# VH-VL binders against o29789: the designs that were tried, part 31

Target 1, 134 residues: o29789
Amino acid sequence: MDEKTLAKMIEAVNKHMPEKTRSLAEMLKEKDPTIRAKDGNEYYIEKRELEFIAQHVDELDWPRFRIPVILEMNDIGGERVIYVRDKLHAEFIKRAFGFDRVLNGILTLYMYELPQIRRKLRTASQVIFRISLK
Short names: E, the ipSAE of ESMFold2; O, the ipSAE of OpenDDE; V2, 0.75 times the mean of E and O plus 0.25 times the DockQ between their complexes.

## First folded at step 20 (VH-VL; framework fv_imsidolimab)

Design Q3 (at its last look DockQ between E and O 0.68; V2 from the best seeds 0.00; counts 0 for: pae E 7.3 > 2)
Fold by ESMFold2, look of step 20:
Structure Q3 (fold): chain C 134 residues (1-134), chain A 122 residues (1-122), chain B 112 residues (1-112)
Amino acid sequence: as target 1 above (134 residues)
Amino acid sequence: QVQLVQSGAEVKKPGASVKVSCKASGYTFTKYWMNWVRQAPRQGLEWMGEIDPSDSYTDLNQKFKDRVTMTRDTSTSTVYMELSSLRSEDTAVYYCARDSFDWFEGYYFDYWGQGTLVTVSS
Amino acid sequence: DIVMTQTPLSLSVTPGQPASISCRSSQSLLYNEGKTYFYWYLHKPGQPPQLLIYEVSNRASGVPDRFSGSGSGTDFTLKISRVEAEDVGVYYCMQSIHYPLTFGGGTKVEIK
């Protein structure tokens, strides 16, 4: 990835953070659920992606499971890594994809592990990266 | 050099099943999703579904959900599409198509098989 | 399902003249990260379909520079600056972000 492409990705990711998260339980009841991003646009979420998430989340947790799943990009130790800070999001990712690298209570992914996740969550990949710039 | 080689043409009677194979070579088989697209005579292209060869996860067009099964065999780098309860309107050329795999470049079919004609007649 | 509407249905072009094909999607194809999941394919006689344009405007490898794509959101256009005999076939637009994946109905281009 060159420097120009990385800069565009960081800008796009941060701009597309959700303005307001929504409950998985509530969104599962809607026919055409959407999330409004901080760029002011509403983005459709494909219902089948919510169903995929629900398949891997205990039903008792659906009301408090927030959509979108948040993947936070960080630069530490000379390597770009992804933190999944929300505990319900982390458990979902462990169950759905088998990733279980937890450091200091935070599920931690490498960039090369992201395509598998983003492929399954194409529209609900209004899952926005937060860049922790140094 | 990526290649997708499909099984040969088939003639089936209504109510039967057909299983079309697509053998992949020239790349890491489990890294890229495979799609099936068909074209009936004098008609456009119709997406049937996709399979993730790494774990057999599938997303099927609801039009075919009850009649189509997609599987894969990683030892032979082959995906299969089986369509059951065949009808005359299922007569078509069936293509396998590899989904591109790069989160920066989008989701499109970069390589296609040669096509398999399935004819359903009584 | 997302409906992809192509116009015209067919196009008969004098060699060397330009051609333009329109495609409209029934919903936005914009992805959260600023990408648009819209593509053009060409189905030449006797060949499987081939990718022409990916992500609205990027030519696939080996595609001549007389092909160009443009558009945004729901309205997209493929242009051929000078149609040649090898360009005959059926052109399809496609979207790949909303399931099921859908193609336009096709635009047949032929030389008159």
Scores: ipSAE 0.027, ipTM 0.653, lowest interface PAE 7.3, mean pLDDT 83
Fold by OpenDDE, look of step 20:
Structure Q3 (fold): chain C 134 residues (1-134), chain A 122 residues (1-122), chain B 112 residues (1-112)
Amino acid sequence: as target 1 above (134 residues)
Amino acid sequence: QVQLVQSGAEVKKPGASVKVSCKASGYTFTKYWMNWVRQAPRQGLEWMGEIDPSDSYTDLNQKFKDRVTMTRDTSTSTVYMELSSLRSEDTAVYYCARDSFDWFEGYYFDYWGQGTLVTVSS
Amino acid sequence: DIVMTQTPLSLSVTPGQPASISCRSSQSLLYNEGKTYFYWYLHKPGQPPQLLIYEVSNRASGVPDRFSGSGSGTDFTLKISRVEAEDVGVYYCMQSIHYPLTFGGGTKVEIK
């Protein structure tokens, strides 16, 4: 990915971040669940993806499990990695995909592992960028 | 160069099964999802389903869920699509299509097999 | 299922003249990251379908610049600035954000 593409992605993330996350529990009750972005746009969340998540999350945690699953891109030592900071998201990723690498207390994915998650969660996951000023 | 080469034309009776193969070459077989798309005579394209690189997961169009099976053979770099309980309406050209491996650009079919004609007739 | 509606069903064009094809989706194809999983394919006679445009407006490798894609949300357009004989075939739009993946009904482009 070139710098121009990255810049575009960062801009897109900033523009299309969810205004508010929603709980897995409430969205599972809806026929056509949606998320509202900060720019006012709404996008549909695929029900089958929510059901997939639900299969790997304790039912007691459904009210606390927030949608979308956040996948945070970071640069560490010149290498791009993905952080899953939310604990419930991290546990879900571990159970569903088998990724359990923890760096600095944060579930960490390599870029080549990201497509596996994105293929299953086309709508229910979101990539965000953390800009480091270091 | 990426190539997808499919098996030859098939003629089947109603109620029979057909298994179409798609041999891949020119790329890392175990990194790309594969899709199956068909086109009936004078009809448009219809997505049938997809299979993941590890042959551990398939996502099928509900229309075919009970009749279609997709499998992979890593040793031969071949993907298979088997359709059972064939009907006359299943007469179509069947295509395998490789899914792009780029989560930035979405999910599209960048390479296609040449197609396999399956004719179902009594 | 998301319904993709293409118009027109067929188009006869004089070589060198422009062509325009429309595709409308029953739901917005906008993704949460500002992406739109919308694509154009061309199915030439005697050949398998081939990718023309990915993510609304990006030309696939080897696709001439006379092809352009535009649109957002539910309305999309494929334009050919100067139709050539090699452009004859059936054009399909596709969405891949929701399952099942669905195609438009196709637009047949012919040369006058």
Scores: ipSAE 0.563, ipTM 0.878, lowest interface PAE 1.2, mean pLDDT 91
ESMFold2 (binder alone), look of step 20: mean pLDDT 90; pTM 0.916

Design Q4 (at its last look DockQ between E and O 0.58; V2 from the best seeds 0.00; counts 0 for: pae E 3.7 > 2)
Fold by OpenDDE, look of step 20:
Structure Q4 (fold): chain C 134 residues (1-134), chain A 121 residues (1-121), chain B 112 residues (1-112)
Amino acid sequence: as target 1 above (134 residues)
Amino acid sequence: QVQLVQSGAEVKKPGASVKVSCKASGYTFTKYWMNWVRQAPRQGLEWMGEIDPSDSYTDLNQKFKDRVTMTRDTSTSTVYMELSSLRSEDTAVYYCARDSFDWEGYYFDYWGQGTLVTVSS
Amino acid sequence: DIVMTQTPLSLSVTPGQPASISCRSSRSLLYNLGKTYFYWYLHKPGQPPQLLIYEVSNRASGVPDRFSGSGSGTDFTLKISRVEAEDVGVYYCMQSIHYPLTFGGGTKVEIK
């Protein structure tokens, strides 16, 4: 991926980032749950995806589990990896997909592992970009 | 070269079941989701459902949830779609279609040749 | 379900002339990373459907450059700059972001 493409993607991601996250508990009560993006658009979240998440998250944590699941793409030493910084997101990913690699206290995924998550969470996950300083 | 080869045409009576197979080759079978799409005469394409690479999860169109079963056999690189309680309206060409292996792309990049299933009394 | 509406239902085109097909979705298909989960397929007579365009404007492998896709949000267009005999068939749009996956009703393209 060239810099121009990356820049464009970052811009696109930033544009479509959620203005505010919502709790899993709240969204599970809605028939057609949505998230409002920074650009003012509302994006529908698939109920089935929320239900899938709920199956792998303790009910007591539903009010604290924030949607969307954030998947942070980072370039480290020329290699691209995905960080799952949120603790509840990390626990969910571990339980649901079996990924448990922790680097520097952060659940870390390789790019080839990302499709498994994105396939199940087409709407309920969000990829963001972060440039590593070094 | 990616190839999806489906089983031959079927003729069934109403109430019977049909099991269509889709043999995959030319790629890593265990990495790609598979979909089933059908087309009834003079109708458009209709998505029936999908099955994950590990045969541990299926996602079915609710229209068929009570009548469709999708399975995989890794040893033979074959995906199956079984439709039960057949009706005349189930007369259609059934296609298997591979889902692209892309973390942001969900489309059907390769298709089987299709299997005609005719349901008639 | 997401409704995909194609227009026109059919086109009769003189070889060498352009063609245009429209598809509208009942809901925006633009999601993560600015990806639009919208696709075009061509179903030629006697053949299985084949992918033409993925993610609105990307030509699939082997697809001639006379095919182009455009659009955003809920409005999409497939253009054929110079229709050839081999382009005859039924064109379908599809969305894959919401379940169930849904296709447009199809547009039949014929040669005059």
Scores: ipSAE 0.818, ipTM 0.919, lowest interface PAE 0.7, mean pLDDT 93
Fold by ESMFold2, look of step 20:
Structure Q4 (fold): chain C 134 residues (1-134), chain A 121 residues (1-121), chain B 112 residues (1-112)
Amino acid sequence: as target 1 above (134 residues)
Amino acid sequence: QVQLVQSGAEVKKPGASVKVSCKASGYTFTKYWMNWVRQAPRQGLEWMGEIDPSDSYTDLNQKFKDRVTMTRDTSTSTVYMELSSLRSEDTAVYYCARDSFDWEGYYFDYWGQGTLVTVSS
Amino acid sequence: DIVMTQTPLSLSVTPGQPASISCRSSRSLLYNLGKTYFYWYLHKPGQPPQLLIYEVSNRASGVPDRFSGSGSGTDFTLKISRVEAEDVGVYYCMQSIHYPLTFGGGTKVEIK
């Protein structure tokens, strides 16, 4: 992939990344929690989705569990896969959904597994697009 | 071809219960969530809840929580909605509706034909 | 609960003339990657509801291009450029991101 094409993909992904992530502990205390993306828009997070996450994350980890859960879509050799790079996110996904495929230290999901996650985390997860050079 | 075929019309007395079935065909039953939506006479559409057929997880409209039960039978590809403690206000056509298989969308792409439930004394 | 407010409640249209239906949600429906969880359904007499428009502006399969949707965030519009007899029925907007899922009160479209 040349640098120009990679730069365009990074720009598209960056626009949808959260401007500031928020801790699960902080957001659980709010009635109508939101996350602001780098595009300047505020997105509501459904409280029940945060509670679902909390059910599968040790309470001692709630302060450092960042919202949203990041699902990174990649093209690897013409095949689309999803990486879960954050370690707490990966452990949560394994506990909540039973997906436990680790490749090169990264929890890796197939595209057909994504809908099950997204249906339960419609607002508390974020799909991003990234290219892996390794 | 996706089809959702519901059980036939029912007439019930107040205080009774009703169980409506929705048999799915033409797709992988456990991949798509199923919803129940009702419409009382001269009224709009009202969402009652949803079920994940893969594990029976349900999310119910709190208006009905204590009176509605949703179940499924994977061997027959059938979803059931049971509404108890019926009142005359529960007279309605009840629809099952399939959620799309879209990781970013959540809309009803196929609907059953509807089941009229009449509650009268 | 998210309130979906439709206007008008009823619309009587001369055949071949345009129609416009408004729906407003009490909370923004914009989420993940700029997607908006807003939909239009048509409930024709004697038939189950059918999907017309998904994600604000995308026509469902088999829906004629005289139907168009637009809007953003909280304010949405369905337009029928030339109303035909087969378009008679009750039109409902729906949001599907906040629990419980909610529909608008409906807009009955009739031919006059």
Scores: ipSAE 0.367, ipTM 0.757, lowest interface PAE 3.7, mean pLDDT 86
ESMFold2 (binder alone), look of step 20: mean pLDDT 90; pTM 0.912

Design Q5 (at its last look DockQ between E and O 0.49; V2 from the best seeds 0.00; counts 0 for: pae E 4.7 > 2)
Fold by ESMFold2, look of step 20:
Structure Q5 (fold): chain C 134 residues (1-134), chain A 121 residues (1-121), chain B 112 residues (1-112)
Amino acid sequence: as target 1 above (134 residues)
Amino acid sequence: QVQLVQSGAEVKKPGASVKVSCKASGYTFTKYWMNWVRQAPRQGLEWMGEIDPSDSYTDLNQKFKDRVTMTRDTSTSTVYMELSSLRSEDTAVYYCAREDFDWEYDAFDIWGQGTLVTVSS
Amino acid sequence: DIVMTQTPLSLSVTPGQPASISCRSSRSLLYNDGKTYFYWYLHKPGQPPQLLIYEVSNRASGVPDRFSGSGSGTDFTLKISRVEAEDVGVYYCMQSIHYPWTFGGGTKVEIK
């Protein structure tokens, strides 16, 4: 696969990134909450997933907890890993799932750990990609 | 041999409850969510809900939420679906179905043989 | 709830001939992760349902290559290139993009 093809794949995924994140507190008040993506479309966020997050986040932090939870794919020494860079997201992941590995100051997950998270956060989390081109 | 074996057929009167079991074998019970799907005579398939056997987390079709309870027993690798306040419309074959996790694909890859529940006065 | 509409309701097919089944959803099944949450199942007489196709076009393990799925967004098709006697049953489409998960009404395929 060449770099032009990979860049096009990443661009296609990036158009589905949220135009603007939303607060957990705001979305919990809605019956059928959605997030608008950069493609202009609204995508459901399942309320049961927001309630799961709320169970593991201090209520005082709900207004500033941003949805979706961002899971960033990256490369460390040739191995694909997932970074959780947002501080509130990382603490939530630790409390809800028990993952607490920190590499280079960033909460880091391995690929085999991703399904456990995605099962409970299919709509309330989003995997993003960073191209490692040199 | 991955297998789901369900309890036998039941005949119930309106207003009663039924509890159907689904015993899993041949795989790691807690790694796959379990779903319940029913089919009334000459009708299509209807999803009732799902359970994560690792921690008992459930998501139930709101149509049934007040009447359906889903539980599991990890020591016997068994899930249960209990439907209360039965009506004649609840006469159906009830299936358990395992959710496949082949890298974020959610599909029912293994099904139990089905349990006929008949509700008649 | 997302409505899944299948056509036709039934097919009678000469063995060895092709068959085509359509399913449309009331909303797009493409999510912001780039995945389309759409599936096909076959319910043969006397057996539980079985998975045929996941994510529009991927055959489940053990499904012969005469089965193919296609489509996008709201419009999906299952094709059987050469129908065999073992393919008799009711075919259902399903979505898993938004709870409750819902199935199409079914398409009965018979051999004539």
Scores: ipSAE 0.261, ipTM 0.755, lowest interface PAE 4.7, mean pLDDT 87
Fold by OpenDDE, look of step 20:
Structure Q5 (fold): chain C 134 residues (1-134), chain A 121 residues (1-121), chain B 112 residues (1-112)
Amino acid sequence: as target 1 above (134 residues)
Amino acid sequence: QVQLVQSGAEVKKPGASVKVSCKASGYTFTKYWMNWVRQAPRQGLEWMGEIDPSDSYTDLNQKFKDRVTMTRDTSTSTVYMELSSLRSEDTAVYYCAREDFDWEYDAFDIWGQGTLVTVSS
Amino acid sequence: DIVMTQTPLSLSVTPGQPASISCRSSRSLLYNDGKTYFYWYLHKPGQPPQLLIYEVSNRASGVPDRFSGSGSGTDFTLKISRVEAEDVGVYYCMQSIHYPWTFGGGTKVEIK
């Protein structure tokens, strides 16, 4: 990913962040579930993706599982990685995709692993960006 | 040169199966998704499904979910699409089209030459 | 499924004159990464389809600059500033944000 693409992504994240996350449980009950972004746009979440998530998350956790799945892009010393900070998201990613790399207690993905997740969760996941100064 | 070369035309009876191949060359086979798109006579383009580079995942148009199987062979850089229980409505030109795995375009930038499948009694 | 509606169904253009094709989607094609997963393809007679425009306004490799794409959300336009004989074919829009991927019905461009 070049600098220009990164800049655009950061800009997009700022505009398209969810105003409020929603629970997997409540969204599974809806025919056409949506997430409202801070920019005022309403994004449809694919039911098939929610169902996919549900298959890999214990039913008891459905009320606590927040949508979208947050994939946090971090730049650490010039190296770009993705953090999955939410514990339920991390467990889901491990179970569903087999990624289990944990650094400092945080599930960590490489950039080349991101497309696979984004492809499967085109609407139910979202990339955010954070600059790490450490 | 980057190219996709598909197998030759097929003529089948209703109820039969057809397996179309798509051989890739000129690029890293394992870095691209492969899609199948068909066009029936006097109709538009219709997406059938996709298969990931690792042959671990397929996403099929629900219309064909029960009749289509997509596979790929890394050793030969070939993707296959098998359509079973053929009916006359399946008469069409079938195309393979690549899509990058790295999410650069998410578009079909290279297409095979097409394979005509004719289903007739 | 996302419905892609193209207009017009056919267009007859004098060489050198401009052409415009519209595509409307039944749902916004904006992705949460800021991209819009919308594409234009050209299907020339006797050839496989070819990519013209990706992500609304980016010309694919080898595509002449007389082709331009624009739009946002649900409304998109393909423009040809000066139609040439080699531009004859059927143009399709496509979305790839919501499965299944869907194409417009196509717009046939002919030369007068």
Scores: ipSAE 0.714, ipTM 0.899, lowest interface PAE 1.0, mean pLDDT 92
ESMFold2 (binder alone), look of step 20: mean pLDDT 92; pTM 0.943

Design Q6 (at its last look DockQ between E and O 0.54; V2 from the best seeds 0.00; counts 0 for: pae E 6.6 > 2)
Fold by OpenDDE, look of step 20:
Structure Q6 (fold): chain C 134 residues (1-134), chain A 121 residues (1-121), chain B 112 residues (1-112)
Amino acid sequence: as target 1 above (134 residues)
Amino acid sequence: QVQLVQSGAEVKKPGASVKVSCKASGYTFTKYWMNWVRQAPRQGLEWMGEIDPSDSYTDLNQKFKDRVTMTRDTSTSTVYMELSSLRSEDTAVYYCARDSFDWEGYYFDYWGQGTLVTVSS
Amino acid sequence: DIVMTQTPLSLSVTPGQPASISCRSSQSLLYNMGKTYFYWYLHKPGQPPQLLIYEVSNRASGVPDRFSGSGSGTDFTLKISRVEAEDVGVYYCMQSIHYPWTFGGGTKVEIK
């Protein structure tokens, strides 16, 4: 990811973060599920992505599984990694994609692993950015 | 320089199958999704489907779900699209088209030159 | 499926004059990360389609600045400030927000 793309993503995080996450269970019942962003805009979630998630999440957890899946980009010592902090998200990522690297109790992905997830969860995941504390 | 070079024109009978190839060069083949788009005579562009870099996943237009197969050969940097049970309506120019990015670009930045497939009795 | 509707179907323009093409989608193309997955392509005679504009307003590499894209939500516009002979062809809009990807019906641009 080039610097320009990163900058745009950071800007997008500020403007287009979800106002409120929604449960997988709720969204699966809708024909055209949407998420409302903090800026008031609504964006569609691809139903097929929700179905994909549902296939890898126990049905009992559907009400607790929050959409979108949050992929937190962090810059640690000049190395960029992605944290999946939510436990249900982490379990899902492990089950669906086989990523199980845990650092400091947090599922951690490398940048080269991100594309696999983002392509499958084009609309149902969201990348956010966090500046590491020095 | 990115290049997509497709196989030559095909003439087929109804009911037959056709397999079009798209050889890629000038970039890391295993990082980009590939798409197929066709254009029938006097018609617009129609998206047929996409195939992931690892040849492990395809997403097909439902219209072609039962008749189209997309595959990749990493050793030759070639993508294939096979369309079976051909009909006269399948007469079209078929294009391979690369996605702009491996995970965030969902548009076609490079195109093959096209392959004319003619289906006639 | 998302329906993309282009207007006009055809346009005949005097060289040096501006041109405008509209594309309307049946639903919003806004994406969750501040992007709008909407694109313009030009299909010149005897050539494969080529990308003109990506994500509503970004010119692809090599695309002259006389081309500009704008819009949001469901309404999009491609403008050519000064049409040249090399701009002749069929212009297509495309969305990739929902599968299957869909194109507009095309707008044929000709020179008077």
Scores: ipSAE 0.525, ipTM 0.863, lowest interface PAE 1.2, mean pLDDT 92
Fold by ESMFold2, look of step 20:
Structure Q6 (fold): chain C 134 residues (1-134), chain A 121 residues (1-121), chain B 112 residues (1-112)
Amino acid sequence: as target 1 above (134 residues)
Amino acid sequence: QVQLVQSGAEVKKPGASVKVSCKASGYTFTKYWMNWVRQAPRQGLEWMGEIDPSDSYTDLNQKFKDRVTMTRDTSTSTVYMELSSLRSEDTAVYYCARDSFDWEGYYFDYWGQGTLVTVSS
Amino acid sequence: DIVMTQTPLSLSVTPGQPASISCRSSQSLLYNMGKTYFYWYLHKPGQPPQLLIYEVSNRASGVPDRFSGSGSGTDFTLKISRVEAEDVGVYYCMQSIHYPWTFGGGTKVEIK
């Protein structure tokens, strides 16, 4: 992959990233919660997905739990993996889905595990791309 | 080869219930969500809900929430949809449809043959 | 619920002529990374629905090149460059990002 093509791919992904994350506690109070992306558009977050998260997160943590749940895709040495770097997100993923693999201190998922998560968090999770050297 | 085979046509009276089965083969049953979609005569398609066969988690269309129950039996690779308190407007062909495994795609890649449920006196 | 509005309701086409079907959603169907969970299904007489186009513009396996999809946000189009007898049926658009998932009302395509 050349450097220009890779840069274009990263820029395309970053355009749709949220402008600012929002608290689970705040969004649970709203009827039609949204997240504003960097492209200026508002994207709906399905309320039932927020409720699913809330079922697996201690209520004391709801104010600090940021939406969306970030799933960071990495291409490391030709192998695609997903890092869940946010500690509250990682604990939620462990409790809701049972994934507990930690590599270098980071909850790490294989690509084949991603559909299970994305199905329950279509709007409340976001995949981002980071490409790292081996 | 992926196959979804549904139970046969049913005739029911108003107020009864119906339970339609969908037997899956040719793939790992618990890895793909199953959906139910219906079509009344001369009308469009209507999504009723979905079930995760791995743990029985369901997401139901709110329109049907109080009347629809979705279950599964992993030993027979079969999903069931039960619709209660039947009315004449529930006369329709009911389809099971497998969701794709694509982590960024949410579409129905395989459909059952359909089950006609007729509600009449 | 997101309402998916299809036009026209019915289309009578001379074989070999182009056809165009529009679908408009009541809300944007955009998702992160510019992906749009929008699909076209074809429901032929006596068969279950079958996937025609996935993610706006990608043809499903075995779908001929004469079918093309386009659109973004709220406005989507399915085009058939040259309608053939086997293309008869009801075409449905669908969204699968906002619960409940919803279909358009359908567009019946017939041969004159």
Scores: ipSAE 0.056, ipTM 0.672, lowest interface PAE 6.6, mean pLDDT 85
ESMFold2 (binder alone), look of step 20: mean pLDDT 90; pTM 0.923

